# Ledger of designs, part 93: VHH binders against q84jc2

Target 1, 232 residues: q84jc2
Amino acid sequence: MSKMRNLVEEKFLEFYESWVIQLELYLHQLLIAHNNNTMSETELRHLISKLTTHHKAYYTAKWAAIREDVLAFFGSVWLNPLENACSWLTGWKPSMVFRMVDRLRKSRVVLVEAQVKKLEELRVKTKFDEQKIEREMERYQVAMADRKMVELARLGCHVGGESVMVVEAAVRGLSMGLEKMVKAADCVRLKTLKGILDILTPPQCVEFLAAAATFQVQLRRWGNRRHYVTHS
Below, E stands for the ipSAE of ESMFold2; O stands for the ipSAE of OpenDDE; V2 stands for 0.75 times the mean of E and O plus 0.25 times the DockQ between their complexes.

## First folded at step 7 (VHH)

Design g46 (framework vhh_7z1x_3)
Fold by ESMFold2-Fast, scan of step 7:
Structure g46 (fold): chain B 232 residues (1-232), chain A 125 residues (1-125)
Amino acid sequence: as target 1 above (232 residues)
Amino acid sequence: QVQLVETGGGLVQPGGSLRLSCTASGFTFDDYAMNWVRQAPGKGLEWLSAISSSGAYTSYADSVKGRFTISRDNAKNTLYLQMNSLQPDDTAVYFCAKEYDLWSEYYTGSSFDYWGQGTQVTVSS
């Protein structure tokens, strides 16, 4: 078990480090495109497609990894403490991206009334989907505090063959429940991202993706630069 | 139109080996993780193995770990499953399965959005 967990963590850490380096390179390209009004629509669509494919690659790798060990994604070793503190069910909280969308309304980017209406409709739908997952998360947390789970944990401390099998079955059930919940959350993330990109024009997509990538990259940099000393 | 065509199935004796191939068309093969899944007579679907889009990451079900090896050739749009030390309980129809398109709004809880036609593997003496 622990050997399989360590291997999954090592492989995903290697993947994630490379993925973040490439995200920073794409962010540089997005910022150039945003500041230079000389790129064609075809060039902008190509850049947006690169970012879309990059995010898709992340979720493909993540789903393969959680199939082996979903617990590796709760308190991930490839994320710094600040990134982990800001995570909602192993990733970004879907409704948070609408704060970046709200920035588009306050910037030099002009959204037409039809776009504003569609974005508001998507926001409401996203919040409802998010709340369904939060209710499932609450049920999971209550189940962990349940008397039967506490009893099972105590039983595991007094090892016998029968006790080991019962504990292993319970842990497998918990992992399956978490995997289902993480996949549901990731689907809401991807539906929300796709929905926003489908509503926005290519220049607006570039500004939105630049804002999102900037936040992700800066959060990682801020967390990596922390200087707190917690003990004497 | 997404198409997955499995080949290489057949009759083998216990302890034997077999290599399955799956040729993909209708999508960008190197953008998607691929899987092998089987269905034994009278049983449900059993996931066997997965390989990442680049081939850098692989995973296996406990029942086949150490005996089966998944691989891919992105230049040929082909997925492979090398099966060694075959046992009678490996008898099943083997399916090539494309990982679910995470950009699709129609996710239903399945990890796969398309299956091949399947190829029969029979292990008997």
Scores: ipSAE 0.000, ipTM 0.192, lowest interface PAE 12.1, mean pLDDT 79

Design g47 (framework vhh_7z1x_3)
Fold by ESMFold2-Fast, scan of step 7:
Structure g47 (fold): chain B 232 residues (1-232), chain A 125 residues (1-125)
Amino acid sequence: as target 1 above (232 residues)
Amino acid sequence: QVQLVETGGGLVQPGGSLRLSCTASGFTFDDYAMNWVRQAPGKGLEWLSAISSSGSYTSYADSVKGRFTISRDNAKNTLYLQMNSLQPDDTAVYFCAKEYDLWSEYYTGSSFDYWGQGTQVTVSS
């Protein structure tokens, strides 16, 4: 069983490293498009589509992996400790992206009033969805402290086939509950991302995606540097 | 309208092989993870395998790991399951299942968004 969990971690580590390399290549393309302003609207939409497809590839791979081992995503081995410390339900906190949107308000391309209004409506909706998920997670954590779960944990300390089966069923239930919550959080993430991209113009989308990718890449570099400096 | 059509089932002897196909329509196939699930006679649904949108990541249930291979052809909107070393216990109706829409307003807690009608696999001598 532990050997199979190690294989999931190994497979996703390999996937994630390749995914990040491609993200860095797309980030380079986004920065060129943003700084040189030489691309047509069609070319910008194509680049935005590549980024959207890339993020969907990550989430579809993640969802395939969590069907096998959702716990691998809590304290992931393919993320450094800083990346893990900054995670909210196995990924970025959806409302965090509005801090990047706020930087667009101070950029060269001014947001029009209609965009500002739609972005604030989306921000409110996103915060509401986050709070709903946080309430579900709180209920999940409270249920783990329930007398029945405490009794199941105690039963698991006994040696015997009957207690093993009961504990295995409980652990399966725990995993299914976490999988549901992770999927709910990921849906809020992608809905928020899509909402922002639908409101912004193609040049603003490029600037936003460049900011998001830059933050993700830099967070990884900061965490990796700290790790090796500490161990060196 | 989302439609998933499974084909390739049939009768096979123990130790034999079958390749199942699932043709998808009514949605952008290459945006979604796809799954294979089965239901043995008188039993509940059992998830078997999943594949990411591009095919770059696959996962398998312990019961089929090493024997079954999931793959997809996004140009043809087709999902495949190559089944090797079939056992009598593999006798079941096999379903193609679409993962939940990642752009959706709501996640309802359902395991899958849509299912096909299934194809029967019988492993018997």
Scores: ipSAE 0.635, ipTM 0.853, lowest interface PAE 1.4, mean pLDDT 85

Design g48 (framework vhh_7z1x_3)
Fold by ESMFold2-Fast, scan of step 7:
Structure g48 (fold): chain B 232 residues (1-232), chain A 125 residues (1-125)
Amino acid sequence: as target 1 above (232 residues)
Amino acid sequence: QVQLVETGGGLVQPGGSLRLSCTASGFTFDDYAMNWVRQAPGKGLEWLSAISSSGEYTSYADSVKGRFTISRDNAKNTLYLQMNSLQPDDTAVYFCAKEYDLWSEYYTGSSFDYWGQGTQVTVSS
């Protein structure tokens, strides 16, 4: 192997593998709860809380990691090629969760009209927030190609004293810009998830979380199968 | 009401060590990532270290990597920064900083949700 992993890539790979194993265990519990109509509301709320806490743990770890190396999250080594191909700004695309919500509309636990209206309002807002972030990312990419940045890149070819310091400051600025974009995207993800859970009843929340976790786990398995076939 | 109170600052010789503490109240401490940030005289804010909600993940700025260690005690609502091999350039006001509520708030573009009042660290011979 000719590529050395940096410390962030190694540490987050270890964290992520453990996090996914625990997600699979929670998925098993969600599926049992979904198939068992005798669970109390208190028991369902406790299980939903465990999943909420688990997702919070992921994002607090991610935000700690991106402060040190945000670029590790673009083309992540702990994700297989399929997971990376399906990524939108270092994670799932927020509006995609409404496809899991569509599954609820076909379930035996029927959504009432008030819930359908609130979910549609949330879907529209989520798509608006996504488009706003995409425009910001496009502006960020265009700004990197302006005359000053091109001049700084040229200056980097003739490194020495002041030019080294100026280039280093510009690189730090680029990383900070990406951190802001990733955090904005993550906030849209978490606001969308919270919004859905606030609209749904506990049994509907369990069904939704089971669908979301199933998709995430299966996407990883599908991608890992292709990877092993390629490398075998 | 969110409160963060830093203690442990003081005067120390180059090569010495200090342990900073930050006591948190007014929020569920173990739901949030926590950070240490400093500001040297005449300079901007510099992020130093972060720790995930349960302490499972830590990160460090290159300037302090290998010398500083971040940790937390969720039972005591306390964040720590162990500072070793201190240098004159480490002279700064050190702040405890709470991360945003990723679950319920839109990111406002500020670096952190809440800051403590800071504790002064002076490294001099």
Scores: ipSAE 0.602, ipTM 0.843, lowest interface PAE 1.6, mean pLDDT 85

Design g49 (framework vhh_7z1x_3)
Fold by ESMFold2-Fast, scan of step 7:
Structure g49 (fold): chain B 232 residues (1-232), chain A 125 residues (1-125)
Amino acid sequence: as target 1 above (232 residues)
Amino acid sequence: QVQLVETGGGLVQPGGSLRLSCTASGFTFDDYAMNWVRQAPGKGLEWLSAISSTGGYTSYADSVKGRFTISRDNAKNTLYLQMNSLQPDDTAVYFCAKEYDLWSEYYTGSSFDYWGQGTQVTVSS
């Protein structure tokens, strides 16, 4: 049964490598836009739209992949160990992006009082949504130690068609539970991203997206360099 | 008004092929993943295949892998399922289904937020 996991891992690795290459190209465009300051609002909105579409493409691909094997996203082979160490429920922790927003307050682009208030409201809501998901994950982990689950695990050690079917049904149920939790976390991520972009002006959006993409690309570069040294 | 219309079903003998189409309207087709799902007589819904918004990633259920191919034409708002080496147990009503809106304010726990009326596929000798 491990073959389906390996095929999903190989296929998503190929997808992810291409996705990251395109992200680096968009990052280059964001940095040019940020440094140049000659682009019209329409041009900036178009660039922001390309980034949001690119992130949507990632999540639609991820959701297609988790239907086959959600466990491939826990300790992903397409991520280096540093990227995996920084993951919260198979991706970035939504509240972490507000640290990047805080850096905007110290930049040349000034946030007005109304924006600061809306960002704080969004931050509080995001934290609440995160805590709700964390409580659901704790309940999930407790349920794994449940007497019924322990009994099902024992049945998995026995030969016989009926025992195999019961164990397979239980494993499918566990995978479905994780899939729902990952999807809930991804929705919080995308709502947080959209919320920030809706509050910020187009130049501020470009600066924010550039900071986020820079962090993602540098984290990958850092982890890959350390991984290469380890394998050398 | 969201609408999904499946076509291409029919009667086919074992080992035969069919191509299903699904035309979408009322939403931005290229923003969403799309799925094919079926329901055999007396059974529940079975997910078959998914395709990402750009077509850059596809996935398949074990029961159809190697036999079915999902594809999309975003310019035509159309989803396809090429079905080869059809077996009697492929007999079912086939639905195309729109993935849940990732930009929505609340995740409702739904696997899909819309699907069509379906098209009947019967594999019989």
Scores: ipSAE 0.651, ipTM 0.861, lowest interface PAE 1.4, mean pLDDT 85

Design g5 (framework vhh_7z1x_3; at its last look DockQ between E and O 0.60; V2 from the best seeds 0.00; counts 0 for: pae E 4.0 > 2, grease 26.6 > 24.2)
Fold by ESMFold2-Fast, scan of step 7:
Formats: C-alpha cells, structure tokens, sequence
Structure g5 (fold): chain B 232 residues (1-232), chain A 125 residues (1-125)
C-alpha cells in the first residue's frame, strides 16, 4: 500500500513532540547541575549519558523515518517555519556548534590551551566534512536534472502504465540519494557532538549541552508565537 | 564479537501468521536501530521494517504495511517481526540487520554493518 495523507509526517510529529518534552526535562536537570558545583563527576557523567542516549533515540528514529519518506524531512511539519528556516540538510549545521562553544567560553566555560587546540582541529575537520557533503548535494542535484530530462524524453514516447512506472522509479532514485545524503550529514553532526563531548570536562559538557538544548527549545518557542506576521 | 541469530521461520499456508525473533549479542543493543530485510528466490534484497533504539518509532516498506509489526525487547536483546496475512510473495529468507554506528569514525555510508544468518519463510499450500 502507498502512504496515505502524510502518515509518516503525522507519526513522526507525535514522536518529535514527546522527544522535545523530554528534552525540556533534561534541560531543567542540566541547568540545575550547572548551578550546583557540588555534583560528583559520576553524577555529571550520568546526566551527560542521558542526553547522549536521548539524541541517539532521535537519530535512530529519524533514520527509520527517512527509510520510508526522506522528503518529509525537507520542510518538516513537526518544525515551525523558523526552525525550518534554520535547517541545513534536515538538521543543525555542524560547524555552528563551535560558535556556541566559543560564546560559552567567553562567558562561563574556561578552556585550557590543549582543549582549544583540539577543538580547532575538530572545527577544521567538521568544516571539511560539511563542504564535502555540500559538493555531493550539488552533484546529486545536477545528476537528478539529467535523469529527469531522460525520464521526460521517455515519457514523451510512451503511454499508459509505463509513464507511472517511470515516475515511480525517478521518485525512488531521488529518495535513495537524499537518504544517503541526510545520513552522511547526520554522521557529521554526531561525530562533531561526540568530538566536543570527548574534549570537554564533565562540567563543561553540561554547560555546552544546556546551551544547545536552551537554543533548540528557545527557537521552537519563538517560532510558535502567534504574534509573528504571516507574509503574502 | 557481534552476533545476530534469527529464529521462527517455517512453512505456512496463505493467510497464516509467523513470528520471527532475532537475538543480539556483542554490542549495546539499546543504542542502535534494528532492521528486517528479506531476499526472495532469484531476487535482490528488500528492506521491510526498521525500529528506533528505544522502540519509540517504527517504519515499514509499502509491501508489508498493515500486515507486519516490528518490535523489540531491550531487556532481552531481542528483535521481533510479527507477520500476519502471509502471501506466497512473502516467501523469502528473512534477515535481522543492525544499523551502522553513526558515532564511529568507521561510518561507510552503508545502512547495515552486521547481518544474521537468515531464517527461511515459505508460504504455500
């Protein structure tokens, strides 16, 4: 059976809303931990682990969903227009997290020279991986245009069920290519996140995760405010 | 050592039901998405279903939607596929497949990094 009425979008919307509610609960715990400097390293590592597990739950759910409908993630209905406007290949832009780390460093996070060096090395690698994906997306778009031209030529020469089959094949090809690209982008996101957490101390990890979660929750709240004027 | 072992295959009549199980060992089962894939005689691999690490999200190929149900028991390191309303076209070897570790430096762009041995399902009268 074919999908009916964006069922994948509705199903992932339900998942995402629950996931965000739990993220807000974890954010509350992160802010308490940040303000309480008496928590043990073991307690902080446990909290960091909960956030890491929560993000893994998101990405494993996302990949399950894109297997069925990757296009649902381009202009996602579970994201408001502001959240969608800030997306890069269906999620946060990996290199942007280094700006968040830099802002925290100036305000609250005190990094030693060895950490600064490792973060710079990770930033360079992340930017390189990011640019590689951007080039792959460009090549994909060019290849899709060439494929579409061939498909259109074939459709012009045939009638009946053949036109339906050709369109379905083109859509499947598009979806497969986008799925691989989205997974590649998510891989860069997860490697960047892991890299940062591996470089930072547990208290610094808590502050970083609190800042990231705060931004995500705040952006969603701002975009959901009904005083935003719709444009014609 | 990563191992995935499928059980529950067999011969069933059209319209019948089977429940497949896949027992996992050698990795942290509840950190990964799991998949079911099949291969019919003389045909290529067909992805059927995926389940997120927590079990909070599931997805299905159009060919099995409404008939098959994927589930997992993280306490038992076990993945399940409940197959209902089986048709002759469902005859295939069914494989349990682990999603590639996207936190690792070794991401290859493949969907799966480990597969089970497969279990045969035959739907005929």
Amino acid sequence: as target 1 above (232 residues)
Amino acid sequence: QVQLVETGGGLVQPGGSLRLSCTASGFTFDDYAMNWVRQAPGKGLEWLSAISSSGGYTSYADSVKGRFTISRDNAKNTLYLQMNSLQPDDTAVYFCAKEEDLWSEYYTGSSFDYWGQGTQVTVSS
Scores: ipSAE 0.717, ipTM 0.884, lowest interface PAE 1.1, mean pLDDT 85
Fold by OpenDDE, look of step 8:
Structure g5 (fold): chain B 232 residues (1-232), chain A 125 residues (1-125)
Amino acid sequence: as target 1 above (232 residues)
Amino acid sequence: QVQLVETGGGLVQPGGSLRLSCTASGFTFDDYAMNWVRQAPGKGLEWLSAISSSGGYTSYADSVKGRFTISRDNAKNTLYLQMNSLQPDDTAVYFCAKEEDLWSEYYTGSSFDYWGQGTQVTVSS
């Protein structure tokens, strides 16, 4: 039972595959930098900037895509089941990255008290923002059973050109709400990421980004092995 | 100050073509996805097309697929919309619209944070 893909799914799949390939290249550079204590701060900052730009690029593409079809991202056919299972509102859960920070703390990375305090503050803020979005999503999901859905249900029982158009309009209305939710979640992701990077030193940023990229890449690899999914 | 200035609008016959431009200033243009939207007389805003920051990804509304092409030149801070096979129903004010800041504290839900003044496109015999 192969899931039928729509145009947006196909296009974004292609984009994502390319994006992941580039991420892997950056990961390699991050690992080299992490293991090479001779790199200058300028070099490290440059590498961090490249990764940041890469992530920005992803979300600009995502936001472009969701304008056309936000629903595609709630199926995310470009992701394997494991990746999807770990997704929170079409992406990684923002608070998850603090576990990676914890890993840093347990490693050779020494965080000063000021950093620890700031990270904790950020963690609390991130959790708060997540909960706020979750409540809003719940509200939206409950509200979906509103007039629009009733209209959809009623019209769905009839086959006709006009009915189809009305149904499509109703679906678009619902999609707009979802789009807002997705973008809100993305903003929390990105501000969390930025917050962490602002707290960490360049070497620490490199280590953190390496860990994050590793996790993302390995999650995809593990999921593909488990489910025998072939991407390209 | 963020500014978006649309140009290229005008009167064209059905089946004709126009190329719209949007010049951006006051922000890092290549960091943001950009959009084209339009508003026809007596109608609401209609999203038409979006393009990622690098231009590597584009999206279109069904109403303009196959006819309109979005592109950008980041070196010139300019967004473009090539419009072919124009129809009377395409008559509208066309706006360039910037996506909200991805690094903002909170998504405001406003869809776009900045708009141009728009350029009038009229398709008529």
Scores: ipSAE 0.878, ipTM 0.954, lowest interface PAE 0.5, mean pLDDT 90
Fold by ESMFold2, look of step 8:
Structure g5 (fold): chain B 232 residues (1-232), chain A 125 residues (1-125)
Amino acid sequence: as target 1 above (232 residues)
Amino acid sequence: QVQLVETGGGLVQPGGSLRLSCTASGFTFDDYAMNWVRQAPGKGLEWLSAISSSGGYTSYADSVKGRFTISRDNAKNTLYLQMNSLQPDDTAVYFCAKEEDLWSEYYTGSSFDYWGQGTQVTVSS
């Protein structure tokens, strides 16, 4: 079946492709900074600021797009199937970010005991917030199923064209609830990322951001190559 | 201190056009999404359009899609709304609104944290 793309999907695909290209350019700058021990703290903080501004631009665009069509972000056309399979509520699972910190600590990054304590506190808070979101999503899904059952029972008693109006109202209600859940999940992602960047030193932030951007770019490239190989 | 000043409103005939401007100060303009919202006489607030912080993505309410165009000039700290094919139902006070800082520890989940004073648009013969 051919993929059907609505206007939101087509516009966000165009935005996302440009956004990823710019992320790759920033990754190049991060890798230069990672290998250059003579960069000042001011220069490193400027680069970190560029990356955080770039991520904020993504979320401001995403939140504008979900006002029109939140469902486009569940199984997104601008992501390959591997990227979509890795999604938790339309993005990276917040607790997953700590795996990246753990990998860096096993390699070259040395954390002092005060940083380790703060990171563990943040990990616990992040997991708590993540679980709260998951419980609220479950309650929302149950509440929507109950409303859906009532509306479907009413539809079964009807003859006429009123069914379209009932379905449209149910879809609007679902979309509003999903928008709120996506925003809540995004807020947990942003607070977790901000918290990590606040705990790490500027050189460590550059290494973390480089690792994160590398992973995102590699996941995209790997998923795209696998897709074409599988279909050829 | 955040300040948003809307200009460009006025009286226009049905089918006419207006361009609204919103000049921003007191914050780093290109870090935030911006929005246009209106309030018609005796009605609640209606969200019209949003533009991402870079200007790379725009969205519109169904009521204005195809007739209104949001844009921004980050070098001039200015947000714009080009309004074409205006009809009497577009009569309202138009506000620009700054999106809340998504990166703040004090994020409240509100879509907007600061609003301008508004500019009146009146569409009538």
Scores: ipSAE 0.341, ipTM 0.730, lowest interface PAE 4.0, mean pLDDT 82
ESMFold2 (binder alone), look of step 8: mean pLDDT 81; pTM 0.823

Design g50 (framework vhh_7z1x_3)
Fold by ESMFold2-Fast, scan of step 7:
Structure g50 (fold): chain B 232 residues (1-232), chain A 125 residues (1-125)
Amino acid sequence: as target 1 above (232 residues)
Amino acid sequence: QVQLVETGGGLVQPGGSLRLSCTASGFTFDDYAMNWVRQAPGKGLEWLSAISSDSGYTSYADSVKGRFTISRDNAKNTLYLQMNSLQPDDTAVYFCAKEYDLWSEYYTGSSFDYWGQGTQVTVSS
């Protein structure tokens, strides 16, 4: 008789490894496009669309997975320890993406004043939404220490169907709360990404996406190299 | 005008099979994850299964894992649930549910963006 297995971690690990390989291929295309001034606006928009579709595919897969097990995304087995240490509510911190935008200010692709203003407005909105989610997470963590939750935890030590059912209901409630917070954070991430891409020209979008993908790929490679060196 | 219409429900004997279909209209079907949810008589809503926009990822509740299979045909704007080895406790109204627009503003906290009207599945003893 087989033991019950958390298959979410196994399935999402397989999905994520494939997703990262494709991200590296897109990064290669973005770097070529960034250095190739012969690409038309239509060709650049098509490449940008491929990247946005790729990111959307990640989030549709993630949301399907968190329906089954949101806790798999807190300390994910498909991420190395460095990637996990740098996570904010199971993913990248939305406001940090503006550090990639700051690179465009020193690039040959100059931002006009109207774009700078819109990016600053988006940054402020993003930080506001981010702080709102952080406050919700703090309230959630405080609620876990509430008297009734502590009493339920103690009850879980007792034998009996009634105790087991009450504890299971509480645990499911906690998981549903985490699902809502993760979804809220992901919506802020995707809204921030969409907002930046809507403000930027196609060449600027390519440079921004290349910078973001480079950071993600480098963070993964750094974490994997350090793990290997310490292991060997 | 978002619409989700479930079909394929009916009466079946224990151990039998049914395939449910959900036809979607009013939105770009292949941009969204889709879900199946049920409500048994006298019980609350139970999430059963989800599928990503490109079918690259599927997930299942423990109660139906190994017995139910979720799939989609993006060309037909249709979501499916293949139900095998049906048991009397699978008797419920089955709903198709659309996930949120991932480019939306702040998440509202509701479980799903849109729901179908449901299709009745009855597994007789």
Scores: ipSAE 0.524, ipTM 0.812, lowest interface PAE 2.3, mean pLDDT 84

Design g51 (framework vhh_7z1x_3)
Fold by ESMFold2-Fast, scan of step 7:
Structure g51 (fold): chain B 232 residues (1-232), chain A 125 residues (1-125)
Amino acid sequence: as target 1 above (232 residues)
Amino acid sequence: QVQLVETGGGLVQPGGSLRLSCTASGFTFDDYAMNWVRQAPGKGLEWLSAISSGGGYTSYADSVKGRFTISRDNAKNTLYLQMNSLQPDDTAVYFCAKEYDLWSEYYTGSSFDYWGQGTQVTVSS
């Protein structure tokens, strides 16, 4: 139902705005921890756990939403044009987080050789997984074009217009294919995030998460400056 | 390891209400989205509703919107489905289903990682 699909966009917009507000609160905590060495390892692990839980909350909400309408995530109304321009398959490009990791090598916290090796191995695997998904998306687009053209040709021959039932079946099939692709991409994102957090020490994890959250928040603010700015 | 046990099914008259419960064990319940799925006699599985890990987002199939409400109590590792205005075509076995593990190394194409044994709901006079 078109009304129910519009409601998915509105409902997820409301969820996302609340999620971003909480992300900014966690970012403040990460920046305090990063600039302060008085926090215990247990306290740092607890803060890292809060961020991990927060990201899980986003992806579990996203997967619930895409069961109703995956197309809401292509051309997302809760993202500004700059955020949308920087998206790869409805979210951040997994390999981009290694740019945040590269910053750690230039910081005051030194990565040991074993960590550098593991991060490089993870980077290679992540890029391989991205390329695999990009090839699947290309195959999907080719198959979608072939299927659509065959269906349009059949409708033109047998009916003087599109059959509602045939169109609905085709749209459901296309949406199911996109849902699987989005889920595959999200799994690569979370696998990459988990891999980085498993390699880094708690102070390094805090620095990495602070850099990632800062970039996400700033990208949103930069894009909103031209359209939604309420601050000078 | 992972166990999901559905309860609360039974015989109910059209227009009636039932509350289903699903008790989870063997995994960190509050890390995962949870789903309700049903299977009517002689038919395939139909997804009904999903709830995010913290309960902040819910979604519903068109067939149950406005009549069913999904909720969870993470302190009790329990998922709920409040079913109102039940109709004869709601007759089915109702399953609690755990969302796919997003931390998994490989995505297999499955929508659900695990589901329970189900509970029978029969809507008739």
Scores: ipSAE 0.722, ipTM 0.881, lowest interface PAE 1.0, mean pLDDT 85

Design g52 (framework vhh_7z1x_3)
Fold by ESMFold2-Fast, scan of step 7:
Structure g52 (fold): chain B 232 residues (1-232), chain A 125 residues (1-125)
Amino acid sequence: as target 1 above (232 residues)
Amino acid sequence: QVQLVETGGGLVQPGGSLRLSCTASGFTFDDYAMNWVRQAPGKGLEWLSAISTSGGYTSYADSVKGRFTISRDNAKNTLYLQMNSLQPDDTAVYFCAKEYDLWSEYYTGSSFDYWGQGTQVTVSS
């Protein structure tokens, strides 16, 4: 129902704004840890754990919300247009993070050969998983278009309670398929994130997480400060 | 071994209340979202409610909104469902369900990773 979708959007917007504020606080701690070469391995692991827990909190909240209304996550109202333009299946594209690791390698992240090999293996596996989901999405879009065409034809001929029931059934079918794909994509995201953190040393994890959080926060700030030229 | 045990079901009159509990063992309870699902006699499974890892976000099916409240106590590894204003249509076996492991290798299309044995709720006058 439209009222239920509005309530999910409003409730998740409140959750997300709070979650981003906490992410910025964790980013501050990550940057301090990165600049101070005096933190113990135990202290760094504790900070990494806080970030991991924070990301888990986001995904568990997201999954609770999509069980109620997955469509709220396609063109999310809690994301600005720039953030939405950069989304792949309601979130970041998993393979994107490997470009981030490679960029950091040039600046400050010193990777040994064994780590480079493991990251390449993970990159290949992640791309394979992405392609599998993209093929499933293609199949879904074709099937959804066929169902929508039949439903649209029926709506053109009949307007009333019967049409409402058929539309509701079609929307439920669409939502179930999308929920499955979003969950598959989220699992690839978290599997990729965990894989990278398992390969990197604690100082490298801090640098990686700081870079990821910085990009996420800056993308949000850039989108929120956008300026358009209007002609008379 | 992962175990989920539901308790608190029983017979109640229309308009009455019940509190269901689900005790979890064999996994780190506070790392996973939890759900309540039911199955009425001769019908399919119906998802009712979900709760995030710390309880910071909750969601509900339309059929139970405003009547049921999901909550969790991570210190006790326990999930709760407070059911108010019960109706005959609420008669079902109620299951506690663990969310899919977000750190697993790949999502298989299953709605939940693990389920309990269920507890019977009967609403009758």
Scores: ipSAE 0.622, ipTM 0.841, lowest interface PAE 1.6, mean pLDDT 84

